# Designs tried in a protein design chat: miniprotein binders against q9bqp7. Part 109

Target 1, 240 residues: q9bqp7
Amino acid sequence: VPQNWFPIFNPERSDKPNASDPSVPLKIPLQRNVIPSVTRVLQQTMTKQQVFLLERWKQRMILELGEDGFKEYTSNVFLQGKRFHEALESILSPQETLKERDENLLKSGYIESVQHILKDVSGVRALESAVQHETLNYIGLLDCVAEYQGKLCVIDWKTSEKPKPFIQSTFDNPLQVVAYMGAMNHDTNYSFQVQCGLIVVAYKDGSPAHPHFMDAELCSQYWTKWLLRLEEYTEKKKNQ
Key: E = the ipSAE of ESMFold2; O = the ipSAE of OpenDDE; V2 = 0.75 times the mean of E and O plus 0.25 times the DockQ between their complexes.

## First folded at step 9 (miniprotein)

Design P4 (at its last look DockQ between E and O 0.97; V2 from the best seeds 0.70)
Fold by OpenDDE base, look of step 10:
Structure P4 (fold): chain B 240 residues (1-240), chain A 80 residues (1-80)
Amino acid sequence: as target 1 above (240 residues)
Amino acid sequence: DEEALKRFLEELERIAKELGVRVTVLIEEDGKVIYVIITAPDPELAREIAERAAELAKEHGLKVEDVEVLGNRVFIVIEA
């Protein structure tokens, strides 16, 4: 049980989305603060097994590609992910805020992969927006807040070259989603609350993306795990 | 056994110094599983140290779950 328990949901916020769908999605800039990001907390609290498996994987890739080939591969994966997020932001943004759509950004297997998910996405409330949990003292940049199949979700978009048909195969992504949810639900910059999460795994070959929906119960379970990771991070930082 | 693990790690460190290899040990919080990463100057020495480490673990009554040599690096999973 976390020592510093805090609720994921804010009882003071109405579960009813205020009917004023903001005509424009929120885009709060991330301020560079001494406050740890969700990503930093997760990276610094990886299990010994996760660290070992990652190092072993890296070594296999270096043997296959060489050191320079692996650097190139890593850079390419990062660039593809970035371009995918930029394309999604462009697609989900209102037409009036559309910077010149680089048509080339829209021509990707990843964009093809998510087309069936995008059909079920509506009511976009935030895109690439910063969240801060003042009490728990962490920050994050969430990809999207929108309705998926009529349920308001924090949506996190992921790229993969390998199928991830199960939520368990998404590693710490569920923790990231609930961390953003909990922060947003208590961030004064947001007037609404989210109760659901969605992880979408897009594929380079254009094969149908896998949606991993997280209901309020599953979010609550992962929230407990997130709090434990945050405590571990805090303890490690006090001992440094 | 915590004592067996300690003896193993001490002897592994001795062998590592003798052979001029670097050992990184990752111990899980429960102390039951340890992950060993050895970096050798060459693949031949990596194979040699992998065999010696596996034998040493067995001699101390530890269970070797996995041993993999990847070029000049060795990855070992041991159950204590």
Scores: ipSAE 0.581, ipTM 0.902, lowest interface PAE 0.6, mean pLDDT 89
Fold by ESMFold2-Fast, scan of step 9:
Structure P4 (fold): chain B 240 residues (1-240), chain A 80 residues (1-80)
Amino acid sequence: as target 1 above (240 residues)
Amino acid sequence: DEEALKRFLEELERIAKELGVRVTVLIEEDGKVIYVIITAPDPELAREIAERAAELAKEHGLKVEDVEVLGNRVFIVIEA
């Protein structure tokens, strides 16, 4: 399938606020069905380099922690990420929407890490919200859509114990962001256009988070790579 | 050189069978970078095969970018 037939941006949409836009951030629940998620597509289509690097990292961790220690470590990383996302949703939601907060979640090193990023975030339009690309038939759950330094962005929050100062260090994260962006831009549950992405990598020790801003051109470049991954997934599915 | 790569992989497989180690090769679509994972019965054999594989790659004019021994496994990156 020609990739030019499926543009990331929808020419019928505007990134400017409309009178019809909801004043409260959207939170559309994810409806489970047979349609593949962004994360499943990416997991099923890893590159040779990614497979090699994952095996090497896993071996290194098992040598250091043992098999049981490695399982505990991965479970803890998942839990920390979940708590970080819950805290950010709480911080960015209007007070009238969230009645209860866990003060301990708001005081984590990860939250300290993102403070300088959060001061530049405003105009939140969606939080923990489901997206579906109606034509390409994939779904996802995006973290946040808001203005970052005046530009409307799909924002993806990441936790890391290792520094990620370059966007290349975040692997498939750019593909995940543009996949959500393309889906949202073609999802009838949304009326606005997103043309920029932001990956924010937060650190456990409170060190300043690294923001990786993706302008429209960069998003278009990663969109082409996402379409290749989606095509690979679809072909693998047909051959089963 | 694609022919040099094929000869390297063929000789590596022969050495692997001789030493009782397992070799997994992951090749990028353009054939310019290959990733090799070797699993040995023990760390001593892993160190031995790492040295032999690196020398073999050099004999065939291939560029070894990285070699890492992690316990009983060896991780090699080669530019063809």
Scores: ipSAE 0.620, ipTM 0.922, lowest interface PAE 0.6, mean pLDDT 85
Fold by ESMFold2, look of step 10:
Structure P4 (fold): chain B 240 residues (1-240), chain A 80 residues (1-80)
Amino acid sequence: as target 1 above (240 residues)
Amino acid sequence: DEEALKRFLEELERIAKELGVRVTVLIEEDGKVIYVIITAPDPELAREIAERAAELAKEHGLKVEDVEVLGNRVFIVIEA
């Protein structure tokens, strides 16, 4: 139970975009500041089990690949993720022309993997857009806000080399989604709110991506867990 | 058992200083699960320390759930 509860949804806002929404998806620039990012909070509040498992996994990889090989592997994974997000932003941008799209950027197993999901995505409202929760003092950069099967969602795109058919196997991804959602719903740069989330796990080999839909009730459950992580982070910084 | 865990950790710390190894101990908030990571100067010492730490945990009535030696590092899960 968080000591300082705050609602994820904003009763002053419609969960349906109004007529004043821009015709182009929002892309609020992320600015460097002193308040923590969602990813920083989650990284700094890992459980003891998570830390142990991560360290063990790193050691296994280092033994397999060598230290330099492991660095190269992690760099390549990061680059593939970056390229995937860039490709999705290009695909989902209503102002993108085919002549401006890099065909090599679109040649990816990950992009093939999400094709069946993209068929159900419409009404893009935001792409690679900054969010800030001014009351709780955290920031983030959300991937996408769009309708998925008719429901407006904060959508988070993830790459994975291993299948993740269940939301539980996505670890902190649900917390990331609801943290972005809560920030967006209380950010003056946005005039609407979102009550649903979607985590899409794409696969390098092009296998069909797994969508993990989060309705409002599930989002509220994960929001409580996010608030606990944010409290833990704040307490750690208070004692430094 | 808090007393058994305390004695185990004290003795493990003494052994770590004696052998010049680095030990990281992560204890769940409820005190029921303990994660131990040991970094030794070489793989032979890591194997020896893994056995010694596991035996020490058993001597103190702690259940060793898992031990994995990966090169010069040891990863141990203990139930208190």
Scores: ipSAE 0.628, ipTM 0.915, lowest interface PAE 0.9, mean pLDDT 86
ESMFold2 (binder alone), look of step 10: mean pLDDT 78; pTM 0.718

Design P4b
Fold by ESMFold2-Fast, scan of step 9:
Structure P4b (fold): chain B 240 residues (1-240), chain A 81 residues (1-81)
Amino acid sequence: as target 1 above (240 residues)
Amino acid sequence: DSPEEALKRFLEELERIAKELGVRVTVLIERDGVIYVIITAPDPELAREIAERAAELAKEHGLKVEDVEVLGNRVFIVIEA
């Protein structure tokens, strides 16, 4: 049980469209400072089992690829993910003109993988936008806020290819989504309420992406776990 | 049984149990042969009972359970084929 519980949803906000809502998606730049990010909190509060599995995966990869090969592999995975997110932002943003090189990215397997998901996405409200929880003191950079099948969601785009970096990464991804959601719902830069999440896992070979939809009840359950991780992080920093 | 037959029987029995208990089961299969099972129960007590029963059922069919997590009224299971 968290010692300092705080609600994920803001009763003063509505999830319905407002006539005063901007027609252009919000893109607030991330102001990196001493306030911890969602990803840092999660990385520094990994369980011993999660750390063990990650180190075991790393050792096996180094054994098979060599140290230089492992560095090249991880750099390539990072670059592919970055390009995938840039392509999605361009596709979903009315403000951007797709560049010649960006159009080449539209033919990638990852983009093919998410086509069936994108058909159900509309009403984009935010893209690559910073969130800050003013009371709980953490920050984050979310991928997208849009309607998925008529429900306003925080959407997190993930890429997956062989070999997988960490088997249980999916369970921490829901924590990222609800952390962003809770921050946005209490951030004065935003006026709307988000109650649902969506994690989309895209595949390099173009096979259909897997959507993991999170309703309000599931988001509330993961929110409690996020609060516990945040408390653990704060205690670790206090003790040094 | 082959691994494919074992998995099919496990999922069939799990769906039968879910129908009898009024719970919802969602199954996602990744290309690597990793299976994600999400079970939604009407309450946390039943979720814990279902988690234990599903883990035993997977073991009976020779499936490797990598992780079982109970969050409120939902059960998350990861199975390696």
Scores: ipSAE 0.000, ipTM 0.141, lowest interface PAE 14.0, mean pLDDT 75

## First folded at step 10 (miniprotein)

Design Be1 (at its last look DockQ between E and O 0.02; V2 from the best seeds 0.00; counts 0 for: pae O 8.7 > 1.5, placed apart)
Fold by OpenDDE base, look of step 10:
Formats: C-alpha cells, sequence, structure tokens
Structure Be1 (fold): chain B 240 residues (1-240), chain A 86 residues (1-86)
C-alpha cells in the first residue's frame, strides 16, 4: 500500500466532458525543471529482473544484427516512432494549424495500421501536451486526450515492428498512461478529467493496430502501482 | 552463479550506458537535441542502476566506472538542456 496515497480522479471536476468540442486542442509546453518526468520515474524504478530482461534482449539483438545493425535498428525504431507521432499530431490537429502536411509522413504502415482506431477517435482535447501533478511532484508529456468510442481517454500511441509488442514498449505503458491521467486530473491547466486510458500499438506492416482499453477500474489498479513506483523513486533519490 | 550473473549484468549496463552516451552526443551534434536528451537521460538511469548494483557487489572498479558515467550523463543532459533554452 502506498504511504502517500492520492486519488487518480479529481472529485471537484465533472466526469462529463463539457459537450463543447474544444475548437483547438491544448498543447501546453513541457517546462524543464527539477521535477521528474513519468518516464524517468519508471526507468529508475525498474526491477533488477526487468533490467536483466532488457539487457538479455539487447544482447540477443546484437547477436542477431551485429553491433552496427543494432544501432541502425535502434535509430530507425526511434525515427519511425517520432515520425508516427508527428503524423498523428498532424492528423488530429485542426486544419487551420496544419503545417504543410508532409504527405510522406502520412504514407506509413503505422498510419495505415491505426486508421480503424482513428475512425473511433473524436473530440480531441489535447495533443502533445504537458501535465504536472503539483502534489505528487511529477511531470509528463501526453500524446493525446480524446474520445475513443465516446469515452474520454488519455491515448498513448506506440509503434511495434512485430505483432507482439516488445517487452520494452508494453511493460510500463499502463503505468505511464495512468500517471498522465492522474497528473492531468489534478493539473490546473486542464478544466476536465479523464477516467479511461487507451494504449494503441501500431504495426509497421499496416496490419490493424491493437487497442488496449483501460477502464476506470483498471486505471485505479495501475494507479496504485504507479504510486508505489513514485515512492520508490523518491526514496532512491533521498539515498543518493 | 548469481554473483557472476550480477557482474555480467553490471558490465552489460555499463556498456549500454557508454553506447547511449555516444549516440546522444552524436545526435546532439547532428542537431537533434530532443532525442539526444532522451538517450542521455536513459543513459543516466542505467548508469545509476549500474552504480547501485555495483555497490551491492562491493567491486570498487565497477562502482568507479558507474559513477563516472553518471557524471558524464549529467553533464551531457545539462549541456543539451542549456542549448534548448536558447
Amino acid sequence: as target 1 above (240 residues)
Amino acid sequence: SPEEELLKLIEDLLKSVEWLLKEAEELYKMGDPWYALFLARMALDFAEEAARLAEETGNPELIRRAKELIERAKELIEEIERALKK
């Protein structure tokens, strides 16, 4: 049980998204400060077992691809991920804010993969927007807040080259999502709250993306785990 | 042995940190400070883990190497962050 329990949901905020489709999604810039990011908290609180598994995976990949091949692979994965997020932001942004859509960004297997998900996405409230939890003292940059199948969600977009998400991409993703939810729900820059999460795994080959929907109950369960990770991080930093 | 596995893990982490820092530096020079920063932060996290594990082994050389990499990662992060504020 977390020593410093804090609710994921804010009782002072309405559960009903104000029906007014915001004309423009929020894009709050991430301010660099001494406050740890969600990603940093998660990375620094990995278990020995998780670290071991990652290193074993890396070594296996190096054996398969060679060192240079693995470097190239890692660079390509990152670049593809970045381009994918940029393309999604462009797609989900209002037309007036559309910089010249690089048509080439839209012609990816990943974009093809998420088309069926995008059909169910509406009411975009935020894109690439910073969140801060003032009380718990962490920050993050969320990909998207939108309605998915009529439910307001924090949406996190992931890329995968293989139909099975890599352990690296999926293990702490639910924690990341709920961390963003909890922060947003208590960030004064936002007037609304979210109760659901959605992790979308897009595939390079254009096969249908896999949506992982997280209802309020599941989010609450992962929130408890997040709080434990945050406490562990805080304790680790005090001992450093 | 579990001890041998731990030592191997530490060595692998240290190698990973060195690689990440190198890539971060290269990316920074190439004009992608955001990705460079991401890799540098990852490097820091792995270096800190390596240091923690090294302390458990009591191996002074591994501890030293990990601490040096921590400082290198911090310096790179600070440099990139300063550049991004301009």
Scores: ipSAE 0.012, ipTM 0.277, lowest interface PAE 8.7, mean pLDDT 84
Fold by ESMFold2, look of step 10:
Structure Be1 (fold): chain B 240 residues (1-240), chain A 86 residues (1-86)
Amino acid sequence: as target 1 above (240 residues)
Amino acid sequence: SPEEELLKLIEDLLKSVEWLLKEAEELYKMGDPWYALFLARMALDFAEEAARLAEETGNPELIRRAKELIERAKELIEEIERALKK
């Protein structure tokens, strides 16, 4: 159990959206500061087993592709993920001009993969937006806040090839989502709160994306695990 | 020696697979069969690697441990997949 438990939801915020909610999604810029990011906390608190398994996966890939082939593979995967997130932000943002959309971003197996999910997404409140938990002192950059099938969610977009490779972010994905949720719910830049999470796994070949919905109860359980990781991180920094 | 390095690798794999299966079981009990399935499939993949490496050593205890973990992972995967189809 964490020593300094803190609730994921803010009792001082209304569960009901404001009648004058903004029609343009929020995009709060990241600010340079000393407090850690969600991804830093998770990376610095990996277990010995997580570290071993990631290194073993890397070695298997290097045996298959060679060191140079592995570097090229990982660079291409990163670029494709970046392109995917850029395309989704463009699709979900108000159209400013047609010239500002990159038509090549729309020609992607990953974008085809998520089309059926996007039909169920509405009421976009935030895109690529910074969050800060002002009490617990951590920051993040969330992908999207929107309604999915009528439920307001923090939405995280992931890419996957078939077969799925093992990468560092896959171990802690639900913790990342709930950490963003807790931060947003206690961030003065936001006037609303979110009770649910959604992880969407898109496939390179265009196969239908898999939506992983996390209701408030499940999010609360993952929040406890996040608090333990944050506590572990804080303790390690006291020993530096 | 290369033989000692292989035995160490197999032991570390077996321990990590056991850890993954415990994590998957915890997530399943928490009510997240989707992420539990992801971890269980990862455990199976590494358990099968451990079995292949153990066969190279001829060590019957390592082979038995790896095969036991493969069976445990397959049983967990089947249980989770059944729950997800409901």
Scores: ipSAE 0.772, ipTM 0.920, lowest interface PAE 0.8, mean pLDDT 85
ESMFold2 (binder alone), look of step 10: mean pLDDT 90; pTM 0.901

Design Be2 (at its last look DockQ between E and O 0.80; V2 from the best seeds 0.00; counts 0 for: pae O 8.2 > 1.5)
Fold by ESMFold2, look of step 10:
Structure Be2 (fold): chain B 240 residues (1-240), chain A 86 residues (1-86)
Amino acid sequence: as target 1 above (240 residues)
Amino acid sequence: SPEEELLKLIEDLLKSVEWLLKEAEELYKMGDPWYALWLARMALDFAEEAARLAEETGNPELIRRAKELIERAKELIEEIERALKK
């Protein structure tokens, strides 16, 4: 139970998107800050079991691939993830013609994997955009804010090579999404708010992506867990 | 010694699997069966590794504990999968 509870939703804010330029998604630049990022908070508050399981997974991969093979694997996963996010930003942003012209960027199993999801995505309001929770003092960089099947969501795009889990984000991805939601809802750079989350797991082989929708109630429950992690982070930093 | 390191590894793995199953059960209770299923399947994977390592030791208590966690993970997966079909 957090000692300093704060609501995820802002009752003083409209849930309607800013309509002044609906064809131009927001892209708030990330500023260098002294306040912690969402990913920093989550990384620094992993339980000993999370840390152990991550290290065990790494050792199993090193045993299978060798040390150099594992480094190549992780570099390739990182590059594929970067290319995937770049392709999605290009697809979802009608104003970035340079990204739309890169046909090789758009060719991947991950892009094929999400096609059925993209058909249900509309009203893109933000892409690769910074958020800051001005009261709770944390910052993040969200992937996308758009409507999914008529509901405005913070959308997080994940890549997966289906037989191997992406253990680094398995435990905390819903917390990351709700932390971005709370920050956006209390960020003066945004005139609207979001009440739902969507995690989309895309597969390298092009298999249909899994959409994990989180309604407002589920988001509120994950928000409580996020507040505990932020509280733990704050206490750790007081002791340093 | 290598034997002591293996026993420590197995014990840490078993404890982490127990923790992971508890987390999966909590998420299931919260109403997130998909994410709970993902964690339960991860728990099964690590429990199977613990069982293989325990067999190398010949320690019957570690073997028994690892196999019990495998069955617990399978039962949780089956329960969640049934809930998702409805």
Scores: ipSAE 0.768, ipTM 0.919, lowest interface PAE 0.8, mean pLDDT 85
Fold by OpenDDE base, look of step 10:
Structure Be2 (fold): chain B 240 residues (1-240), chain A 86 residues (1-86)
Amino acid sequence: as target 1 above (240 residues)
Amino acid sequence: SPEEELLKLIEDLLKSVEWLLKEAEELYKMGDPWYALWLARMALDFAEEAARLAEETGNPELIRRAKELIERAKELIEEIERALKK
């Protein structure tokens, strides 16, 4: 049990989206402060097993591709991911920003992959927006807050070259999502709360993306795990 | 020795597989079949690698353990996949 327990959901906020939500998604800029990001917390609190698995994967990839090949591969994966997020932001943004859509960004297998998910996405409330948990003292940049099949979710978009998600992205994805949820639910910049998470894994070949829906119960379970990781991070920083 | 290093690597892989399978099973029970499936598939990949390396050593016990974990991973994958298709 976490020593510093804090609820994921804010009882002071209504679960119902106010019909008066602005038509424009929120985009709060990330302030680079001394406050740790969700990603940093997760990276620095990986288990020895997780580190070993990642290192083993890396060594295997280097063996297959060579060192330069692996660097190129990593760079390409990063670039593809970035382009995908940019394309999604463009797609999910109001039409007025669409005039400058680089058509080339939309012609990706990843975008094709998520088309069936996008059909179920509506009511976009935030895109590439910063969240801060003031009490627990962490920050993050969430990809999207929108309704998926009528349920308001923090949506995290992931790219995979193969139907198998990359090791680097998947272990802590649920923790990342709930960390963003908990932060948003207690961030004064947001007037609403989320109770669900959604991880979408898009595939380069355009095969149908996999939606990983997280209900409130599952989110609560991962929230406990997140709190433990955050505590571990805090303890490690005190000892450095 | 290179042989000792290889044996250690295999043992570490096998431990990682066991951990992954346990975590996958727990996540599956918690109602996250997608993440469980991912972990189980990862476990399979590592178990297969462990088996390959074990065969290079000729150690029958390591080979046996790796093969057992491969089967366990496959069974878990199949179970989760069946659950996701329903």
Scores: ipSAE 0.014, ipTM 0.285, lowest interface PAE 8.2, mean pLDDT 84
ESMFold2 (binder alone), look of step 10: mean pLDDT 90; pTM 0.895

Design Be3 (at its last look DockQ between E and O 0.62; V2 from the best seeds 0.00; counts 0 for: pae O 5.7 > 1.5)
Fold by OpenDDE base, look of step 10:
Structure Be3 (fold): chain B 240 residues (1-240), chain A 86 residues (1-86)
Amino acid sequence: as target 1 above (240 residues)
Amino acid sequence: SPEEELLKLIEDLLKSVEWLLKEAEELYKMGDPWYALWLARMALDFAEDAARLAEETGNPELIRRAKELIERAKELIEEIERALKK
């Protein structure tokens, strides 16, 4: 049990999304402060097993691609991911920003992959927006807050070159999502609450993306795990 | 020796597979079939890699262990996938 327990959900906020579709999604800029990001917390609190698996994966990839090939691969994966997020932000943004859509960004297998998910996405409330948990002292940049199949979710978009999730992204993805949820639910910049998470894995070949829906119960379970990781991070920083 | 390094790599992969499968099973029991499925698929990939490497060594025990883990991973994947279709 976490020593510093804090609820993921804010009882002071209504569970009912205010029916007014915000005309414009929130985009709060990330302030680079002394406050750790969710990503930093997760990276620095990886288990020995997780580190081992990542290292083994890396070594395997280096054996297959060579060192330079692996660097190139990593760079390409990063670039593709970035472009995909930019394309999604463009798609999910109100039409007025659409005029400058680089059509080339929309012509990707990843975008094709998520088309069936996008059909079920509505009521976009935030895009690439910063969240801060004031009490627990962490920050994050969430990809999207929107309704998925009528349920308001924190949506995290992931890219995979193969119908196989990359080791780097997946172990802590549920923790990342709930960390963003908990932060948003207690961030004064947001007036609404999220109870669900959604991880979408898009594939480069355009095959249908996999939606990983997280209900409130599952989110609560991962929230406990997140709190433990945050405590571990805090303890490690005190000892440094 | 290169052979010793290969053997170590195979053993490390097999241990990783066992860990992944255990974690997948636990997550599945906890009601997270999606994440469990992901881990199980990763376990399968590593097990297949281990099997290929084991075949290169000609070590029958490593081959056997890798193949066993492949089957275990496949079974878990199938189980979770069936649960998700319901």
Scores: ipSAE 0.017, ipTM 0.361, lowest interface PAE 5.7, mean pLDDT 84
Fold by ESMFold2, look of step 10:
Structure Be3 (fold): chain B 240 residues (1-240), chain A 86 residues (1-86)
Amino acid sequence: as target 1 above (240 residues)
Amino acid sequence: SPEEELLKLIEDLLKSVEWLLKEAEELYKMGDPWYALWLARMALDFAEDAARLAEETGNPELIRRAKELIERAKELIEEIERALKK
């Protein structure tokens, strides 16, 4: 149980769609500051077992691919993830024209993988947008806020090269989503709030992506876990 | 020595698999069987890794512990998969 509990939802904020400017999703720029990001908090509060398993996974990959092969693998995974997010922002943005899109961005197995999900996504409110929790003092950069099957969600897009996902992303994904949700709900740059989350895992071979929907109750359960991680991070800084 | 390093690796791996299975069980009880299943499958993968390493040592206690974790992971996976098919 965290010693300093704080609610994930903001009772002074509407959960109804905002009709102002439906043609332009929010894209709040990430500001340089000294408060920690969600990903930094999660990275610095990994248990010894999480660290060990990540290192063991890395060593197995090196045995399989060789040192140089592993370096190339990790570089390609990073690039593929970056290109995937760029492509999704382009597809979901009403400001993009077809001629401005890189043909290579739209031609990938990952984009094929998410097509059935995108058919159920509408009402895009934010894309690649910064969030800040002023009270709890953390920041993030969320991928997307949109309706999925009629429910407004923070949506996080992940890539997976079946069958060997990156273990860090698998373990912490729900905490990352709820941390962004809590920050957005208490960020003055946003006039609305979100009560649900969606994690979408896309596959390199184009296989149908898996949508993991998190309703408000499940988000609240993960929010408690996030608060514990943030509390651990804060305590670690006091003991430096 | 290389033998001592291998034994320590296996011991740490077994402990980490036990931890990961407990995390999967917690997520399952919390009401997220899909994410619990992902963690349980990861635990099985690392338990099989531990078993391969333990066989190289010939140490019967390490082999037994790895085998028990494999069975525990398989049982958890089967339980969660049944729940998800409903």
Scores: ipSAE 0.796, ipTM 0.935, lowest interface PAE 0.7, mean pLDDT 85
ESMFold2 (binder alone), look of step 10: mean pLDDT 90; pTM 0.893

